# Ledger of designs, part 27: miniprotein binders against tRNA-splicing endonuclease (endA)

Target 1, 353 residues: tRNA-splicing endonuclease (endA), of Methanosarcina mazei (q8pzi1)
Amino acid sequence: MNLLKTQLKGDRVLAGKEAVAELYKTGYFGRPKDDGLELSLVEAAYLQSRGKLDIELEGKLLGFRAFFEQASLRQQNFELKYIVYKDLKERGYYVQPSAADFRVYPRGSHPGKSAAKIFVHVLSERQPLSVKLLQESVASAENVHKQFILAVVDEESDLTFYEIKSASPKGEMPEPFPAVKADATFLEDRVIAWDAEASGALYSRGFYGKMLDPERLQLSLVESLYLFSRGVIVVRDRKGKIFSFDEFVEKASEIEGSFLRKYSAYKALRDSGHVVKTGFKFGTHFRVYRKVESIEKIPHSEYLVNVIPEDYEFRLPVMSGAVRLANSVRKRMLFAVEKGEEVEYLDIGRVKM

## First folded at step 10 (miniprotein)

Design te13 (from t0 with L16H R35Y W39L S42A N43F)
Fold by ESMFold2-Fast, scan of step 10:
Structure te13 (fold): chain B 353 residues (1-353), chain A 81 residues (1-81)
Amino acid sequence: as target 1 above (353 residues)
Amino acid sequence: SPEVKLEIFRLLYEIHRLAREAKELGDPEAAKQVYRLALRIAFLLFRLLITGDEELMEKAHQLIDKLQTIVNKLQEQAEEG
């Protein structure tokens, strides 16, 4: 049949002027250049698989396998990029290869109708992902008002797509804590607050801790430091000595890994109007509620939160597991990135394309 | 009851997820603890399915909480290493 003849040159496939009319103007494949059309390796492989073109290298016609092998030598991660490109094309998307990975047009749109609104980054699930690089990529997409999607290819060549965006969650609690004062004692690995009235208010109106009895409230270490730092509780050791902030942090850090980091995120979430519970039930540091009106009827938490350092490196199966769990209980997965005095949030959710 | 069967399926998914996460975090001794605990939970859920003993459900939840704590500790160590 009369297929378009093209030539493999470096990391591109070059086609003549006929390809502009047959591939670019009809399907927005490639980039017009000089008197012809320049195709990326993934576009050329896809079009070859559809019987739209022949590819030659130095006068030798390449079959699909031969071309795929050549492309793999010429472009890092070619196989992963091809898997993602093919999947998006088969779903009916218009896709433009870019220096990073892909620009994708929203469903029902194309290059002639609107600008690309989706950036897709391709990774193997075996590759670690730097949080710092991820935040930079997300910020770059958001600065140009585009959605950032991570396409993760597993060992079976199955694809999972994740939307990653920065978040600034705001709760609806009218006050972070009730106007009470209580004495508390640091005992072993926990803090116990005294006084029935203050303990009752902290529990039933502030949604802090758990009641052991009407006169004793058990507080987590992050809750305790938060209330102590606001003058709501005074924390003493067993001998009656009042803790300083630094003394409390030192002792708590001996008991809990990454205590100060977790506290920074706890503080930020409480200060932004949320109710925050420690949440190892779902493998996360916190369960976060936008609004709680009554201890008798606690709603479902909106977010599960994991706190990570700014130099954190994601293992993608761990990230995937956390996101799937949040989705299974109809919650969003937030990663709170600790940056000294400030906390930044990444909202990671699985999306269907 | 149908609710007990749904809870068993949920817990089976949870132990599978946690075992997968632990495998990826690279601590051989902790991975052994996770796998041994996951097997104990699976056997408890199997016994719950056969006997209908609701007390085993509470025990399964407690062991899953312990399993989650181990995985969280491994994640914190991966963050620090």
Scores: ipSAE 0.000, ipTM 0.141, lowest interface PAE 19.8, mean pLDDT 81

Design te15 (from t0 with L6K F9W L16E S42K N43L)
Fold by ESMFold2-Fast, scan of step 10:
Structure te15 (fold): chain B 353 residues (1-353), chain A 81 residues (1-81)
Amino acid sequence: as target 1 above (353 residues)
Amino acid sequence: SPEVKKEIWRLLYEIERLAREAKELGDPEAAKQVRRLAWRIKLLLFRLLITGDEELMEKAHQLIDKLQTIVNKLQEQAEEG
């Protein structure tokens, strides 16, 4: 075993012709250039740690610590990228460093056999992540038909991987509305429908609300506005005056924080053919069902939905907690990003590489 | 810190909401277990509020996650039933 001699230059490590045969053709490390091999800093550090090469800077041999310190000065977030690179290599993946961190080949494939199918973006758990930047990164990956994965590094250097993708959920529910309008009253922080036949139809066929007794249906504020806007219910105040759409929105917004944002997501999910129930998790607004046949045979919900504004900034521990909770009950976590009247969805799940 | 205090009040609200949801499901033994866990978490949060020991915040989050998981499972079972 003769160690390959290499030189640190800029943000690259340069190796001679022998490295092409010993590192590139065997393990797909680096990029051939000018009859030699050009290695990224993370590749060079990994190979040095395995005793495969020596690294010089201006005629001076660098040990692993000295090289690591130089690499950290030459590349932003080098230490985080190295942790992730090393982990993926030790799992047996072929990995290509890129401007967007890493391109990863699926297990059983390599650069000479197929295209990379996974983009990996590296973040510290303490770094805030804007939803706008996240959506741009996901869209960039999806435009070239690749999976987008976040590799999150905590202060103990533990790694957690998350797959993030756009979602366009579509349900299979018909719109079972009664032929006549039901009368309802706005009481404190909820709406009560009084007509027994219409209430029964809304509950048993539409899967709206909660029956207080056989004659009275309790509706949440978002459910009520949805049914009101479709002409299915007429909502009155305690004095018998009928609400306008704007009057209802104003009153509901005084009671519920971010009411209109939640309503936009609720409406979009119902309009796309889902049954939507109020959520029961931290910050989770809805449980979503693709199809429900009867009230006696309600299946497990497919999604838990959290509604966020377009200027939202993820705190990664909060995101991780939400995803972990969804996984514990075998549901997917969906973040509904409200953009005025438009709603976009991000499906976030933990993956094991 | 002010940020920690704000988080403690948010968690206290969530614990009370989860305990109420479990009670409304009509399973007395499950509701009793949820109530006991909720009380333990409240005591931990009050201790954190008084002492300022921020290391307890991670433990509080873990216990509340466990409480939420239990309540979610009970609600899924009630819907299936």
Scores: ipSAE 0.000, ipTM 0.115, lowest interface PAE 24.8, mean pLDDT 80

Design te16 (from te1 with A38S L49F I50Y)
Fold by ESMFold2-Fast, scan of step 10:
Structure te16 (fold): chain B 353 residues (1-353), chain A 81 residues (1-81)
Amino acid sequence: as target 1 above (353 residues)
Amino acid sequence: SPEVKLEIFRLLYEIQRLAREAKELGDPEAAKQVRRLSWRIELLLFRLFYTGDEELMEKAHQLIDKLQTIVNKLQEQAEEG
């Protein structure tokens, strides 16, 4: 029927008492304040685009373009926030603008019936994203039992939504190892274990390495250090001298970039009961299995893992590509954040809203 | 290196733009071909990002050139039909 008259003031749009009945009580737009309704700039733009209200500034009526330009001057990233707000509203969600960006009610719920369950953070695909700030945001959402969703806006104003959560993956693999240490030799860029019985057990029960023949097992450097540190293998140079832990780390670090960082993640995953294999064919550091029963029947891995330093800056197209690749092979994408002796995980997945 | 990572970023934007352009031209089989080629390029770029194998960069450029050729042909066919 009749359009509501509103006033642009600061970073808000103010409407009279009629708007409480027509917008707030019916659709949960805005916040009742004094004898009227206070709308955020994204709410006002959306409602103006729907023909629900007129917006004035200092007695002058603003068209949609003029209001959008004013809103952009009054709120950082207004354009991106509007794109995300409009998309979520058109999907049927109830959405409350907040300091974090948006609080969203799940399908079939609204502000009058339950608490918001989703925090949405809006970013341009060109913005770098600090892993430290991301972990803090995820922890804040999880502390109040809400999902953290990243809404990425590309250059064509298309949206992709990602759920990001902390992870504590737990596998089901036992760790029975031979009682007697297996002899192994560091050769060029790999380690070869020579004892047929121990090699067979490590391969068929522990799912370590690759058998070169029935008597010899090839181990990666991270696998070798893990087994060495547990007393399962003794690693020698070509002249028979036993490596110390530090000597092994030094030599491996000369061969592999970020060896210790990758080792920390490998160790954490194995210690939590997983089978861990190279992820090279998927463009990741590792692929990870919760349980493997036999070498003849290896299931699909559950996770792809990339190991990153705690000062890492995500580039959103790279993050998006890694997530898409994991999804294409029906796996979850984990980022293992190395913090000295600690490893923390971020589980990043694309979601449909 | 930082320079290699920035170039990977630029190429990822480029292939995403080309894939969207191809999809909008309305040929389902061509869109499928473009999507498959985009996946191959993404795989190479992610390997380069995590491994530092710069030979993959040259291969990625070659595949992006092929992708551009396909999109150009689709654009020409849309203008003709």
Scores: ipSAE 0.000, ipTM 0.407, lowest interface PAE 13.1, mean pLDDT 83

Design te17 (from t0 with F9Y Y13L L16T S42M N43L)
Fold by ESMFold2-Fast, scan of step 10:
Structure te17 (fold): chain B 353 residues (1-353), chain A 81 residues (1-81)
Amino acid sequence: as target 1 above (353 residues)
Amino acid sequence: SPEVKLEIYRLLLEITRLAREAKELGDPEAAKQVRRLAWRIMLLLFRLLITGDEELMEKAHQLIDKLQTIVNKLQEQAEEG
């Protein structure tokens, strides 16, 4: 009948010496401090819901609802964090609240046995997520050899978990350039190469473009700039004038939103030894292949790639849709973050905890 | 909002394109399913145009993603023989 007496103070719940033995040494709740135990608000709410402690505020005993309301006033997104904390605890995990939300120990481990291996960040599905902050959080976790997990809470309080990791994809294509030269024309929103031998070599050896017929190859604008920048094609306008690099970029940018950004990602993927197919098949900017041996038997692509700017803000339903889309065709979803001359990659997948 | 109207127009063109692609793949049952989903999305876009409810725009994007996924699966099955 005697519950542990605790006091709500600021964003913490303070317990006496007896709580160290009853909560910390048995279940690793809280942090020992000054011969007592300091509990986070989510830990205190969880333990109160299980009948393990009483919480007082300035001499007044708080019921669960009253404490929950006080905690919500004292900590941003307390209710979302509590939902995630409770779920992880009920799945059997040891969970340590932190400034970045949660540190989680793998199954069969606890704070006394090993270090936490998982960082969990909690978001409502309606919160925007800065790609810059996401990359910083992922890098921070990876620097200490931990997984980074997003816990997304929907309007029904259902949870979906996503693993996010940095990626450095490396393809296995030995030499992407056939030794050819081709004349090409900029038409509407695409480039057409007219030489049958060069078109055939670009298509069958380099896996560029789409054949319109045996003599004509259709190239996307990013493929065209890549080949043009390397002297493989010469691009003319409808009147026969040869484009400079800057003139091509200017015209392509008028037609295609974020052209240079997409080009940077396309170039990086090709330069890293991949075959890259353009167009919006599967609703993404690119399909990426580690190795293609023959045009007659193209394997399934490894990655679907969306290119985003450094200042991009994810809307979580959009991120979830992209991951679901990749999973539906058994591919990984890769986000290419353009940072001027550099491109960095985030690999995002749904996980089961 | 001119930007919202442009987005609705773009989505209507996308739905029409996806329904046409599904029909061209020659699977009449799959084409029927795609047409039903396309009609549902179209009704949602009309409600968005009348009510201005921004939440409906997000739902329309989600349903179009599902429609694209279905068409993509049909295209992959056709390519695999």
Scores: ipSAE 0.000, ipTM 0.226, lowest interface PAE 18.5, mean pLDDT 82

Design te18 (from te1 with L6R K23R L43M R47K I50K)
Fold by ESMFold2-Fast, scan of step 10:
Structure te18 (fold): chain B 353 residues (1-353), chain A 81 residues (1-81)
Amino acid sequence: as target 1 above (353 residues)
Amino acid sequence: SPEVKREIFRLLYEIQRLAREARELGDPEAAKQVRRLAWRIEMLLFKLLKTGDEELMEKAHQLIDKLQTIVNKLQEQAEEG
């Protein structure tokens, strides 16, 4: 290929009619305009690095460094976008500019053959990410049956890709309930159920709580409220007075931070047929199982779950850490977003492009 | 319709241009809002392209006009700074 002469103008690189045949019709670079070709700055930088074109500014030929410096002055986050663009091109993808940053064609396809399947949003590891805006972007992509991917660039210009999907997880557990209500007492920071038969059924068939001995079941506060609200247990204070729902919430909220938010997510997961285990073992709020057949043969949990408010701002190193932790124990990471009475889920996983 | 398909692609390039212009004006919060609206319009145009629901075309034009108004106001504010 002979080098094409182009001109840097504003935030674009302009090429003549020859570039339409040599770059657009063959490689789908740029946008035809006025019998010529208009290239984005990232496309022009990539093509210049491949020896495909010369770039001039006011009659002066720009080397790669000089052009890169000019592009950085002309476009916000040019460096991050170039890093991601170059990586995707080197993997063999066809990539087009998008409002999200890039739209990417399926592996082995191109713009002349099919529609773009992947939307890529580029951000720095240091940039906070609004969960509300993220959910909107994911929902919009899913409505047109496309994947939404975050391309995160760290301080050493290393790239990590994350696929983000909405999730509607469904479990396969039947709901076991004792024939009679179990009596329970609120003690310190936990609830103890006293009825041996009901405690045994809740533990061995429902996989609630932890047996302290053959007659006593220890329940977490979210487990207790769930069972109480369903009429399975009656919770009393130390003097024998039965709690109302509001009284239980008030007392539990004094003990456990974000109790009601965690409870909403716990309830949603249990109501959808999952076994849900509480505790700090993996630094997440919950471990979630689609199906458990026996207490002696508990499988690996399918999901680790963190509950977050709808106004949450992700710190990307924290998000990355959570995803890595889930992967290291062969689980998926779900973020349960509390929206008042509603709970929505985001499934975040590292992907290889 | 080839004419409708060509119009959709023209509008897709237009919203990409507007989102880019907003990014370069030095108000990162306003740029984020413009990008959010541009993304929503892009999704609506892809839905129109896939389903052929031409009722969405009028809605797309209205939203793009709103987006242009927002970007023009941001440009005016940036020039005054």
Scores: ipSAE 0.000, ipTM 0.176, lowest interface PAE 22.7, mean pLDDT 82

Design te19 (from te1 with L6R F9W Y13F R20Y)
Fold by ESMFold2-Fast, scan of step 10:
Structure te19 (fold): chain B 353 residues (1-353), chain A 81 residues (1-81)
Amino acid sequence: as target 1 above (353 residues)
Amino acid sequence: SPEVKREIWRLLFEIQRLAYEAKELGDPEAAKQVRRLAWRIELLLFRLLITGDEELMEKAHQLIDKLQTIVNKLQEQAEEG
């Protein structure tokens, strides 16, 4: 119905004055410019597939295939962006191309009625995603009160949407139990606390470590440094020498990869009132609990946490796997981004559009 | 491969034809189901076009055969009305 003549120029398609009335004022396609309408390549391809316009290049009329091939040469990841754009349009959304790939309007709204509420960034699952880029994108969206969504196309051609937001988790646990200093020894990759009374209190009230027997508590290295830094335990080497803080960090760092990074996150979570369990259950660094009342009645953890450096680069299948595992056990997936003494959190979850 | 790209475009036209035929049969729920499956196949074919993963071609053929079977059944039901 009523084909509009347009011209392909660079990475845009230019239409005349009539297109403003027929495409922009009715469906909010394109951007009015001068006396005409400027369409993105993605919008032009979609409208051409709907029989709404003819596209010419230097006087030659292009069919859909010829135009799609030209657009693919003129725009990076055009095919992926078109896939996502078409999906969102078929779901009934009003969608505007943007620097974040797309701005999407909430259901039942349009550009003339309200502001866009969603930024969508399009990725192939084979593309790496830097944490720095991700944090900047999320912060930009949150600064203007918009949701940030990743649209990922995987090897099985499943289009999956992920919401990513910053998080500031707070627990409800009381301050760590102030116990008299317990004597402890650094052994292999663990620390063993020897005092029955202190070990029992740390385990049953603080939810630290694992009891080896009624008189001996096994602590992970991050738990040990946390308790040592609070003056709760005194840690000795096999020869009886007391560790300084720096000596402990040096020794632990030789044994455990990324020890200080994991410790920073562990400390931040404990200091914010959480119970934190160590170990790689579900392939994560920590399981985190908002509140635990007794050792006999430990609830399911609220969060699974992976600690990553600020220069980390996500492999999307790994990210997807972590989110899927957390979802399958009804937990939220947090990535703790270590920035020296500061720790920032990204909450990543799968969403339906 | 130029041969694989030609096959991808042939299959894209095929699924568009099948979706159009289903739409014209006048069953809105069946047309919606056909559109949903056609869209999944279209994503798979665009993925194949982007990645060059020719192993996805066999999966695309299987899904298109399934789509053709559904459309044939809808046409048969429409003719019987």
Scores: ipSAE 0.000, ipTM 0.209, lowest interface PAE 19.6, mean pLDDT 81

Design te20 (from te1 with Y13M Q16A A19L L43F)
Fold by ESMFold2-Fast, scan of step 10:
Structure te20 (fold): chain B 353 residues (1-353), chain A 81 residues (1-81)
Amino acid sequence: as target 1 above (353 residues)
Amino acid sequence: SPEVKLEIFRLLMEIARLLREAKELGDPEAAKQVRRLAWRIEFLLFRLLITGDEELMEKAHQLIDKLQTIVNKLQEQAEEG
């Protein structure tokens, strides 16, 4: 029969008390307020597209195009939010607008039956994503025991969903390094350890480096600084002078970009009981093993790790590429956020809704 | 000696405390400077353990005093900001 009459005011669409019975109690649209119903702009657009209501602005009836244009002026990223809202509604989800963008109820449930389980944040593929804001959003969702999902809209208006969660990876290696001592030399772009017995122990029990020959071990720069800082190796230049911390970091930084940042994550992972190797083959900084028993029985690595600074801005195509690569080799993609002496981890994976 | 090892342990704990305090108050550049200085001191203490060079203990004390001064300034700036 007659469509519900509503009024556009600010960033909301206001309906009378009859809308509470027809939209809220039956479909959980909007929020009851005073004697009426308050609809978000995305809910009102969706309901208008379904022929459920008429929207007026200052006594003038708005068609769908006119309302959509008004909504776009009144809410940032309205177009993207509408695309995501419509997609989730067409998949059969109950969806409520929120500060995070959307709260989504589990499949087969609704607001009257259970709590919302998912927070969805909407982004264009072209928008930078602050890691600081991302961590705050993930923490907010986790504090109320909800899943955090990014809905990324590309230029073709196609959607890809990513689940992001905090991670605290723990390894099972009994010791971060064996109790040995060795002299080592910084040669050109690498460090060589000279003692045969210590080199053998570092390689076979600690899973450090690569044997250059049966008596000598080649160590990466992050491995070298870690072992040097723990008193396991003593690193000298070609003239026999022992490196200071600053001298080592300066020289290593000339060879490797972001050396100190990578070292922070390397140290954290080793200290938490992992075996850590280069991720170069996978386009990441590291590949990480929870446990390694012997050099002849190397399992599949559990994580690929990229180290990023606290002020990092994700470029979504780069994030997408890293996640896709990890998934293709059956590993999880971790981003290690360097925060001074602490490292925090974000586990990012593609998800189907 | 056991006395030197006990002092090294005490200084490592003091560094950990200062890093925790700086973490709550530091901006990104200040946090980077504090972390680098703390790692320098930790490195010196492990070098002392390896070489027995007591001169490194004196240098470590001087650098920890500098680290404490930096952290105190950061705390004063946070209280005024």
Scores: ipSAE 0.000, ipTM 0.379, lowest interface PAE 13.5, mean pLDDT 85

Design te3 (from t0 with L6Q L16K S42D N43M)
Fold by ESMFold2-Fast, scan of step 10:
Structure te3 (fold): chain B 353 residues (1-353), chain A 81 residues (1-81)
Amino acid sequence: as target 1 above (353 residues)
Amino acid sequence: SPEVKQEIFRLLYEIKRLAREAKELGDPEAAKQVRRLAWRIDMLLFRLLITGDEELMEKAHQLIDKLQTIVNKLQEQAEEG
C-alpha cells in the first residue's frame, strides 16, 4: 500500500531515502545517490505499473500513459527496452540498466551476491544490424567474460533472444588433404577429376566432392581451387590447357557469385581441420564436420555456415530464418565474416531465457 | 628442414600482414588484388613445404618483395589522396 513519491528529472526518476530500503535493498532497483535513489526510466515504468510508486513532473502527477509518453521523448527506443525489461523481470531475473542496454544476473543470483554474467542488447526486428558493430559488442562482452544476447522485438511486441558469441572452430581431421596428385578438367560450373586411385583417395580419405563413377570425382569450384592451391590437382580447360591460379579464379568468379569470399571461408575451415561440404543443402553455403572417420559413418554436421562480407548488415528476419533452419536440423549456425586473408566466426543461436 | 619450415611459416605470416595492411588503406579493389597475390604466394610456399625444392624459396622471397612494394605504393597513394 505504500506508494513512493518520485520526480521525473531528465532521463531518470528520483526517489527519496525510503526508496533505498523499499526498492534497492529488497529488489536491487535503481542506484543509491546522495540521500535517495536514482531509477532508470524503464525501472520507474515497471515499478509504476506494479503500483509501487507515483511519478511527478513539475508538480503534476503522471499516470502510466503520460509517464510512458514522457519517457519515450527522453530515451531512444524506450518502448522496446521496456518490453524487454518487463519480460526479464517477469521471468524472475535481476536486471540492471546499462550504457549498452541491460546487465542480467544468472538464475539464483543477484547484484549483492555476484557479478552480472549477461549483456542484453535490444533491437527492433525492422532495424538492420551492422556485422562490424555486432562483432565489437560481442568482443566487449567476451573481454569481461559475459554472455552477449540480442533481444529482438517484433511488430507484435513479441520478443526472441539470441546468444551471439565469437567462435574459433577447430576440427580434428589429421590431414587437411590426401597426399595424391590428379588431373582434372574444368567443365561448365564444376571440375571433374580423372583417375580412380586419386579420386578414391580424395573422396574416401579427404571427403572431397561426389563420385560420379569409380573413375570420376566431381568437385565444387571452391574445393577445386583449394586442392589446386595445395598441388593435389592440376586443372585443365576442355582443350587441355592448364589453368594458372589467376585464370582459375577469374573463370570461377564468372560462374559463382562471391566466389573469392566463399573460398576464403572454405580454405580457413579446411586449414583448421574440418571436413567441409559444399552445395546449398538447407540454403547455406557449407555444412561443416569436426571429424569424419569414414564415408559409411558420416555423422551429422556440427555447423551450417553462411559466408558474409565484413560490411554486411543483418536483416533480423533473415538471421532468424537461418538460425531456425539450423536448429530444426540440430546444428549450430555460424556466420563466417570474410576479412580478406582472415575469417572470423559468429555463432548465433536462439536461447530460452 | 626445421630451419626451412620456420622460414616458410615466417613468410606465411608476412603475406597475411601485408594483406591486412592493404585492407586498412581503404581501397577495396587494391586490397582484393593484394589478397589474390598473397594466395598465389601461399600456394608456392605450400609447394615448397611438400617438395623441399629450395629454388622455390628464392622465388617466394622475390614475390613477397614485390608484394611489399605494391603495398608501399598503395600506402603512398592513400597518404596523397
Scores: ipSAE 0.000, ipTM 0.349, lowest interface PAE 15.1, mean pLDDT 83

Design te5 (from t0 with F9W L16N S42Q N43I)
Fold by ESMFold2-Fast, scan of step 10:
Structure te5 (fold): chain B 353 residues (1-353), chain A 81 residues (1-81)
Amino acid sequence: as target 1 above (353 residues)
Amino acid sequence: SPEVKLEIWRLLYEINRLAREAKELGDPEAAKQVRRLAWRIQILLFRLLITGDEELMEKAHQLIDKLQTIVNKLQEQAEEG
């Protein structure tokens, strides 16, 4: 209510003792320090815009524009952080600026009542996002039992919020391998199994491939390597020579980009009890089912999965598009991060604050 | 560019004028939405001023056109009521 005098110093705005009573104890703005209150630049800008304080720099009063320009020089991405801070404040949240951008208190709570439960990281949609840094940020939030949210600011200064969490998906299929053996042939970009009984079992009990007719099953290359690795199929070339595991990998890698990376994720999902369908349906690498009881009544898949390398850099419009696509078909979007012999998952979904 | 800076100032003036006009038309919720949109445009113009990314100027013009359309509709509704 009262207009408080404050001073811009470094990347902070310093206020006297009266600000502790008027801003901190009433609204939880800033941090008490010594005999006064330290405000972050985003807090000071917000409070100045609401007529709660004057900001001086070296004895001279700064209007809102002059302060905003100074703040932008003193803090990286200040303008984006301010957009997000103002939006969250207008939604009624209590927000604490931090090294990870913001800590947010749950609806109906405040710093005096409970701990912050949400970490918010602010990005421009044009900024690349390293998957390595993203995983580190998500792990840091989860280690302290907080949600991790990306606040993405687009070129029109509109906000979209995404919740990102690590995932350990578990299926309910009891056995990925039917007790069969089949001879198969590597043809062009696919593998064809020729035994009617084995093909029928792989299709109807294992939910592998696509039947071309009652006697022939078409398998994708990742499905084929998975079955071949367990001795369920024996794969020959057109001249009848049996492939070794390494020969199959070499040939498949010439045909499919990132074959081994996709195979690692396919294998991990199958080994964790899922039915996995291959192909670029919906623009993703896989559709994943927690449980399938019958080929005649296949349920809707629960996840769409894209496989990415550990050094992947997200383009945020592409990430947004993938999440929107999964939502439009009522599925969750998983990114499977290949890390040598193991695979980690990120579950990315749009949230409304 | 001096020309870009002058255009930014002109647009800031227009945004403030439109926000003031909306306030005077007597619809508190509509005036709140106009102020929110005006603020988003101001931040976009500040980003342009700081980063020099002239692509943001085109987006600012599009949003100001939307803001003008909203204020024109509010003016028409106020005259009819």
Scores: ipSAE 0.000, ipTM 0.239, lowest interface PAE 17.4, mean pLDDT 83

